# VH-VL binders against Cap-specific mRNA (nucleoside-2'-O-)-methyltransferase 1: the designs that were tried, part 1

No score or structure here was measured in a lab: all are predicted.

Target 1, 225 residues: Cap-specific mRNA (nucleoside-2'-O-)-methyltransferase 1, of Dictyostelium discoideum (Social amoeba) (q54wr1r214to438)
Amino acid sequence: IFINRAAVKMANIDKLADLLTPIIPVPGKPRDFIYFGDVCAGPGGFTEYVYWKKTRGGKIKGEEGLDLDDVVKGFGFTIKGQCDWNVEKFSKQIPIHNFVKEYGLDDTGNILKSENIRDFSSKVFYNTNGFGLQLFLADGGINTDGKESLQELMLQQLILCQILTMFETIGRGGNFVCKIFDTFTPFTIGLLYLVYQHFQSFSIVKPFTSRPLNSERYIICKNFL
Below, numbering starts at 1 at the first letter of every chain, in headers, positions and changes, except where a header shows other numbers; Kabat numbers aren't used for antibody chains.
F, E and O are the ipSAE of ESMFold2-Fast, ESMFold2 and OpenDDE, as the mean of both directions, binder to target and target to binder. V2 is 0.75 times the mean of E and O plus 0.25 times the DockQ between their complexes.
[cut] stands for letters that were removed.
Atom coordinates printed by the task and the answers are left out, and those that the model quotes come from them; centres of patches stay.

## First folded at step 11 (VH-VL; from x1 with heavy chain Y101W)

Design y5
Fold by OpenDDE, fold request of step 16:
Structure y5 (fold): chain C 225 residues (1-225), chain A 123 residues (1-123), chain B 106 residues (1-106)
Amino acid sequence: as target 1 above (225 residues)
Amino acid sequence: QVQLVQSGAEVKKPGSSVKVSCKASGYTFSDYAMHWVRQAPGQGLEWIGVIIPDFGTAAYNQKFKGRATITADKSTSTAYMELSSLRSEDTAVYYCAREPWSYRDSYYGMDVWGQGTLVTVSS
Amino acid sequence: QIQLTQSPSSLSASVGDRVTITCSASSSISYMYWYQQKPGKAPKAWIYAASSLQSGVPSRFSGSGSGTDYTLTISSLQPEDFATYYCQQSYSTPLTFGGGTKVEIK
């Protein structure tokens, strides 16, 4: 039912962790409404799932007559190029017109630049009236072909910037999902420990829909303190 | 021009330590990883370890069992390799070699090498 | 660790000859890297990602291969090509080099 492979991963993660039920509701919004961010995740598999799930497969517009702005609002931040957002390929029955694509101050979508992170943060808080995100999704990866032995080192900057972006945008009670791989270096372990200290719960999960031959896994953090 | 200039030859006694430096110039030091590779006389190449200068994180060949320490000083664009508890088998030419460390380009190898530093361990 | 076995260890050839060097990995890897080294000099990057030539490397050189078997080929050997060539893998830690192939003048 999903166009993107990553949507199935997100479905698996959500089933395990119940990420789309807000812990703290947004004032002035329905109880189940959520603000969420999706970074480094073009072409948008995670976003595809979130909108599908929250709109009950598009039933809100056809059968229920609900306003999308009272159900879900997403903020996307991914690099431009071959893997940019491709929302147009999503099922047409799923309303997603209020999904906002952000590309930072320099309009590149490069999350490795601090000015882009700050720009994204500013826009998130502006559009959420200072509330912040109730769900932050980070599914970033890089091509490590031929350099598999150095994968953890290669991913350090990306993971750091995803975590920084999370801290700059997440609201109290928010949930956080981040793709990681090996965790042998003090740097990576230190980052995880830092994140651990700021959430009520912390778990590491290997989705069944993930590649079984690689070290890909996800940290799931619930209820930002 | 891109250059890696290493410190001069060293003569050490067994049990002592040696610290070799590699000064980089002509490029942004933090955008590249720095490897250390050695070559015993008349032998092949052996990888010692690598450091990511921007983060100061390093990985090592476990063969050296903690005897090797690789560091980097971004302020001086200099990488260091220290080898302790030296033995005669450590006699070799030691090379530093940079590797492009780009978020987008991950296919490059060790594209620029230092001139090498001869370390001789003898009683 | 992954062992890289080069063949031959040495070869003698004449200018204009076609030369083929092979590197076999003890287990499957994604890409192979190649370096050229002349006596008394530091190694030089030659081929990266199995088949891409480093900047400044003549087009008479080529690289190919996948899985466990990789090859460096010189279509027409030139005087400046006499050297030792090393293959190298970054697939598994520790990074390892082949034993080298010395290309000598016949």
Scores: ipSAE 0.508, ipTM 0.805, lowest interface PAE 1.1, mean pLDDT 94
Fold by ESMFold2, fold request of step 16:
Structure y5 (fold): chain C 225 residues (1-225), chain A 123 residues (1-123), chain B 106 residues (1-106)
Amino acid sequence: as target 1 above (225 residues)
Amino acid sequence: QVQLVQSGAEVKKPGSSVKVSCKASGYTFSDYAMHWVRQAPGQGLEWIGVIIPDFGTAAYNQKFKGRATITADKSTSTAYMELSSLRSEDTAVYYCAREPWSYRDSYYGMDVWGQGTLVTVSS
Amino acid sequence: QIQLTQSPSSLSASVGDRVTITCSASSSISYMYWYQQKPGKAPKAWIYAASSLQSGVPSRFSGSGSGTDYTLTISSLQPEDFATYYCQQSYSTPLTFGGGTKVEIK
């Protein structure tokens, strides 16, 4: 409803794949509660969609017995600065006060650094009581203006780091959505095969809202084994 | 103060190898890619390759693939370029040059260069 | 491989002159990059993204162009500007440089 273009893309993916109903419930939480992670996600369109969907467009604010911490809790990780979280642009009717912004050990939000991945994964492990995430979202993009010659190297590095972060944080039964591009190196194909081996289902889709000439695709992985 | 300090001049015989070092200081080594570029006497600049941070992956100008090896040691903030099977036409000044390496930054060029290392290949 | 052709290879000019250096790519690129090199010294980054000046570069320098044709212009040549200027592309591997343009005292 008051969802930016990225949130609409996530809505279409969720309609296709049913990502927000947990396969394995979180102990001590209501049946439909999820912890989720949203990495490389600035300014936050996917997170906006998840909170909008789980709070019924914000309607839970007026309902007795509904605490946001019993509905959804997200952990965000993206690079600081111009591509940072921009939660002020979210619809004000959507409650997000329990959303946690993480920037890693060095506080840069740079997922290419392994110490930041480890720091994020430790915080997720602690804050989910070891159960991990029921949904992991990775919509990372790159800017290679002027260095297109090195684009493939940077893309494979980003995809690797997002997948490593997912493996360190996802819980059993969790779902994984990750942006990829249609250019594949043998390394990238091998990495996707490794992901394929760890989920009950694996598919690659091009969202309805993507332009036909856009190289972006999403992997949709359900039920982490 | 950002600095790239290279190893001293080398005189080598044809068929041998040379390994040039580039010690970085004044910045976070893992935030930058390191390029290697050479310049033969009286000639222009020729790109050899680049190593990207934290993953240890390097990319090469195909002209040098199989002879050039670019490595880095994060613990000492030092990059290396080794060129094997040297020929007289490899006589050049070899430069290291850094590039900001982030998935959100556009290319700003090679912003800081080492002082250069003269490698002379002579029989 | 994208070849960069600089013109002229050398030029002689007086202090105060307007100087224009061209760089033509063998195929279209996104941006041109420029470096200044003085004898016995490493190159210095000078202009990035075709038209943006690196930190500390005097405003008398400018860059322009798109596609295959790019220029570096010095509006009023100063004594410290006598150097060799190289263009560079990173659009396609291998990264390549132009042959250089040596700017000399007339």
Scores: ipSAE 0.397, ipTM 0.756, lowest interface PAE 3.1, mean pLDDT 86
Fold by OpenDDE, fold request of step 16:
Structure y5 (fold): chain C 225 residues (1-225), chain A 123 residues (1-123), chain B 106 residues (1-106)
Amino acid sequence: as target 1 above (225 residues)
Amino acid sequence: QVQLVQSGAEVKKPGSSVKVSCKASGYTFSDYAMHWVRQAPGQGLEWIGVIIPDFGTAAYNQKFKGRATITADKSTSTAYMELSSLRSEDTAVYYCAREPWSYRDSYYGMDVWGQGTLVTVSS
Amino acid sequence: QIQLTQSPSSLSASVGDRVTITCSASSSISYMYWYQQKPGKAPKAWIYAASSLQSGVPSRFSGSGSGTDYTLTISSLQPEDFATYYCQQSYSTPLTFGGGTKVEIK
């Protein structure tokens, strides 16, 4: 169904962990309504899947007056440039008009800047009436060609900032998915341990749609405490 | 001017430890990783490890089996390499070398090297 | 670990000669790095990302290659080029260097 590999990966992850069924419903919203964030995820494969799944492939009955805002609301935060959101490539039948693209205070989408994280957090909580995100997706990566052996070290800041952003935006009962690679350093392990302490469940998975030759894995954390 | 200035030559007994320093100047210390490489007399180059000064995280050649400890002090722009349980085979010139470090992209190698520190291990 | 085998280990050449040094990796890598070292001196960065010359490196130097095979070429050897050249990979830990190629004057 999806051309984007990321969408398929998200589908696999969702199948494994059932991430789109909120643990804690948002007051004033339908039970199945979901706020989610997607960071470092251009061009938006994860977001495409979430909207696809929540809207049943766009088959939500418009005749019943069901607004997209009563089904799903996404907040995107990714770097501008070549890897920015490409919503135009999403399946056209999928309504996604309420997806909000955030780029931080400096409008760069750079998650490595604390002011951008704070700005994103503020906007998320403002637009969720203080509830926060029920699902936080982090699929960040960098080009490590030529220095693959140092990939873990190279990704430390990105992973840190994704986790920080998660902590700044996630609501109670929220779920967290984050791309990771090698976990040999005390730094990375420490971060994972920190995250582990804040969720009811913690798992590491490698979707079958991930490239088998790389060290790409995903942590799946459920039910933010 | 970009410079890496290392500490002076060391003569050590087997079983002892040596700590070599590498003081960086002329550039932003945290923007570069710092490698340690050694070269035994008349031999090639051997990688010891690397540190990311921003986080103080280091990676090592497992050959040293935990004998090597690389640290960095951002306040003084100085990297350190400590090698314990010294053996005669550890006799070498030890180099620090910076590598441009980008969290987005990195293609550069070790672009600036220290002058080297001779460590002689003898009974 | 990835072994890097340089060929030749040493060569004698004259000023003006074309010199080619090869570095073969035991497994495929993304990029190769090259360093020049003169006697009693620290290595100097020479080529990065297989084919990019480090700042200050003369244009007579070039790097090429992919996969397991990489080459450093000097189109016209100059007196200051007599040195030992090392290839290096950062693809897999530990980072490794080739055994070096000593370019000597004939």
Scores: ipSAE 0.614, ipTM 0.841, lowest interface PAE 0.8, mean pLDDT 94
Fold by ESMFold2, fold request of step 16:
Structure y5 (fold): chain C 225 residues (1-225), chain A 123 residues (1-123), chain B 106 residues (1-106)
Amino acid sequence: as target 1 above (225 residues)
Amino acid sequence: QVQLVQSGAEVKKPGSSVKVSCKASGYTFSDYAMHWVRQAPGQGLEWIGVIIPDFGTAAYNQKFKGRATITADKSTSTAYMELSSLRSEDTAVYYCAREPWSYRDSYYGMDVWGQGTLVTVSS
Amino acid sequence: QIQLTQSPSSLSASVGDRVTITCSASSSISYMYWYQQKPGKAPKAWIYAASSLQSGVPSRFSGSGSGTDYTLTISSLQPEDFATYYCQQSYSTPLTFGGGTKVEIK
């Protein structure tokens, strides 16, 4: 079903936390419909999983009267180039024609730029009729090759920008999943405490499919207050 | 046309402070980190710190962390470095230098430098 | 912090000579970076990622090395190459520069 390691990670997280059933239904949509955002996650493994799960592995394709816009709709944001969205890698059985790729005001897909965050947030607000997202996914990584001394500065900035984008777009009752690392600076701990205060539940997990020596962890936050 | 234009030379007494400005033009200010590097007369280069202008985050050489303050103003495309409690050994040319800043790019070095600001500390 | 030791600290050479400048790091780093500085001028980025030439740098310049030991080579020294050359690392904080190598034309 999945050949993408990121999609398997998302499946494990969803099995643990039940992320795809909305706590507060979207007005005017079927009960189980969600809007979701997937930032910094090219080529798109988390998005592949969400569409696969909501479309029953694509089995809803060709069902009479069923519209993908009544099942799931995603908004993707990732940097352009080699790590860009690659939807052709997804299983061809999974309908994704309503998935929206966004690249921000300057068309770079760079989440570190505040104008791109604002542009993405405005488009999500417009396209969700102001209701916001029921699921926000952030799986950002960095390249510090040649500037390893600045890794902590870059990670703080990336985590901050992902969390800011989440607060700008998530709707009440929404769920949040974000990659973090074991580098818990006072700044990062403060951000996590802020996130903790705004969700009904907060947990930290390491998916079984993560490499054993990898420091990556995921925060799982349910029910945005 | 990319330019970094720094404020003029300054003469200071020991114990005082200096604030050097670096005005950027010809590029998007928030796309680049701004470094500060100094060079004492006849000596090599010493890194002071760096700022990421869009969110105002900075990192410092620990040698200067209690005395140096690096700031940026995105609305004027200007970076600042302030050094307090000046001593005669702080006499140097102070440079600003930009670095392309993206979370997916490798390091290309400090590609454009300001002209330098001579700060002389003498009694 | 990572100390960068450049050798030699200065040299004099004739136009046309092959010149090699070394930079040794006190511990292993990912890449070395090189800057050229002429008297009264700001440094110019010269070589990045150990071996890649910055835009506009003449092909007579080259860089090599890995781990702790890096070199900058000028295959045929020209009069305009009179300058001080600095190596630089950004692997570990603080960022550090070598002490410089002053190249003088005989």
Scores: ipSAE 0.324, ipTM 0.731, lowest interface PAE 3.9, mean pLDDT 86

Design y5
Fold by OpenDDE, look of step 11:
Structure y5 (fold): chain C 225 residues (1-225), chain A 123 residues (1-123), chain B 106 residues (1-106)
Amino acid sequence: as target 1 above (225 residues)
Amino acid sequence: QVQLVQSGAEVKKPGSSVKVSCKASGYTFSDYAMHWVRQAPGQGLEWIGVIIPDFGTAAYNQKFKGRATITADKSTSTAYMELSSLRSEDTAVYYCAREPWSYRDSYYGMDVWGQGTLVTVSS
Amino acid sequence: QIQLTQSPSSLSASVGDRVTITCSASSSISYMYWYQQKPGKAPKAWIYAASSLQSGVPSRFSGSGSGTDYTLTISSLQPEDFATYYCQQSYSTPLTFGGGTKVEIK
């Protein structure tokens, strides 16, 4: 069903944690409606899965037609360039017209800039009427080829900024998924501990669909307090 | 011009500590990791550790864990390497070397080195 | 730790000679880095990502290899090329260097 490996990973994670069922419903929206954010996740495999799942592969049709805004709405925040969103590669049957691509104040999509995070946060809350996100997905990575031993150190800033962005956008009851790698440094451990304190549940998982040879894993946090 | 200028030669007694400085100039200090590498007389190169100046997080060769402390001062663009409990085997030229680590892809390795600091440990 | 074995440890060559230095890793790595060091001087970055020349490095130098085996080649040795060359890996901690290859004048 999915060409993108990230979509398969997200499917696996969702099966493990049931992330797309809102804990707290959005007022004025159907019970199962969700706002979600997808950051650092171009070309959009996670987003593709979320829309696919929420729309049942585009098969959900009401008698008067399906209003996508009553099913799911996503906010994307990823860096421009080669890894930018590629919605055109998504399954054509999946409605995704209300997915909003945000690139921050400077229009670069660089999450390492605080002004871009603030801009993204402002837009999320504006468009959710102050409710925030019910699901925050962070799948950021960098090319560490040749420097694999330094991967954890190199990713510290990215992970920090993803977590900060999550805190700035997530609503109560929201779920959080974040890609991490090794956790040997006090810095990384500290970040995880911080996140741990703000959710009802916290787990670290290695999706079966992930490459077994890398240190990639995901933290899954449910029910933002 | 990009430069790494290290502190002068040191002569230390066994059991003492030494702190070597590496002042960076000509580039954005926080955009690069700073490595420390030593070379005993007539020997090869040995990696000690690395620091990410932006966060002050460091990784070490386990061989030096507990004895080596690498720090960075962003305000002065200076990295430091302190080695405690010095032994005669610690006699070496110590080098700082920067490496690109930024969010952008960089494969340059340790692309700029300091001039080296001789640390002699003798009774 | 990953051990890097350079071969040879030393060689004597003449100006104009083709020189090949090998570096063998105890396990597979992604890329190899090379440094040139002259007596009494700090190492200089020479080759990065196995085959890319550092800025200022003459085109007579080349790097190749993958997996566990990497090579540095000088197509035509020049007087300024006499030095010690080190390979280095950043794939696994601790970062390690080869033992070095001293290129001497014959």
Scores: ipSAE 0.313, ipTM 0.727, lowest interface PAE 1.6, mean pLDDT 92
Fold by ESMFold2, fold request of step 16:
Structure y5 (fold): chain C 225 residues (1-225), chain A 123 residues (1-123), chain B 106 residues (1-106)
Amino acid sequence: as target 1 above (225 residues)
Amino acid sequence: QVQLVQSGAEVKKPGSSVKVSCKASGYTFSDYAMHWVRQAPGQGLEWIGVIIPDFGTAAYNQKFKGRATITADKSTSTAYMELSSLRSEDTAVYYCAREPWSYRDSYYGMDVWGQGTLVTVSS
Amino acid sequence: QIQLTQSPSSLSASVGDRVTITCSASSSISYMYWYQQKPGKAPKAWIYAASSLQSGVPSRFSGSGSGTDYTLTISSLQPEDFATYYCQQSYSTPLTFGGGTKVEIK
């Protein structure tokens, strides 16, 4: 059903938190419609899950008059290259034709570049008529091979850039899911506290499908205030 | 052409400070970290520290923490290293060297170096 | 900090000779990096990730090793290869270099 462990992981998170029912409906769209963003999420497992869930496993393909743009619309942003979107491996039952892949101003998909964040944010606001996203997903990781000495700098920068992009794009009532690591520097704790202050609820989970030696955790934030 | 052009040689007295500049051209400045490395006459290489351009964050060899300050100005594509409380042992050629800065790339080393700046500390 | 010990500190060899330089880390690292420096010039990146040649580096150069022990080899020494070669690690802060190996052509 799903080709990526990330899609299964997202399903488990959604089972815990009920992320896909919008708290504040998008004007001019059906009640359950959401815009969502999926950053640093290549090859696209989280996006695959969201589309699968909202389209009832693709059942909407056979329903006359049902427009995917009235069900769900996603905006993806991930680094180009070997960690890029891999949509050809998605289940063919899932309609995804309105999913937008963005790579930023310099076309690299590098979220560490402020101009790329601004470009993505502008496109999201324009395409959501200023209402913003009802779900923001951030599943970024780093490659430390040969640069382990700089790991802390890179993790802090990545987490900061994902949170900044979320704050620039999320709409009121939106939900936020972000990967974090067990590296609890004062900087990272400060960022999490800022996020905590802006959502009605905040929790930290470790998905059961994560490899045991992987330090990853997810924050789950509901209802952007 | 990718270039790192450093400021000219300096002669300094003990206890003073020096600020070496490194002007980058021919590439996107914010895609690269900038390292500073020194080499005393007839000696090997010693890492001072590194700065990542977009957030002004630097890391230092603890030997130089409190004396070295690494900064960068994205608008002029220029990095700086300032070393205070100079001693005769600080006499060296000071190099800047860039490193690709991306969260998904492996480390490729310091691929381009400046020409070096001789700093001589004597009374 | 991780200390890198290079040997030999210097060597003399003839054009066409096979030359091997060693670098030992005081503790295990992920990869070794190598730089070439000619007199009066800045270092040049030479080998990355223990065994991969930087762009423009002649194929007579090779690198190998893992853990604590690494080598740089020149299979057939050429006149333009006289230089000092430095190993470098970026596994742990501070980043450190070896003491260098001066290669002289006789």
Scores: ipSAE 0.317, ipTM 0.728, lowest interface PAE 3.9, mean pLDDT 86

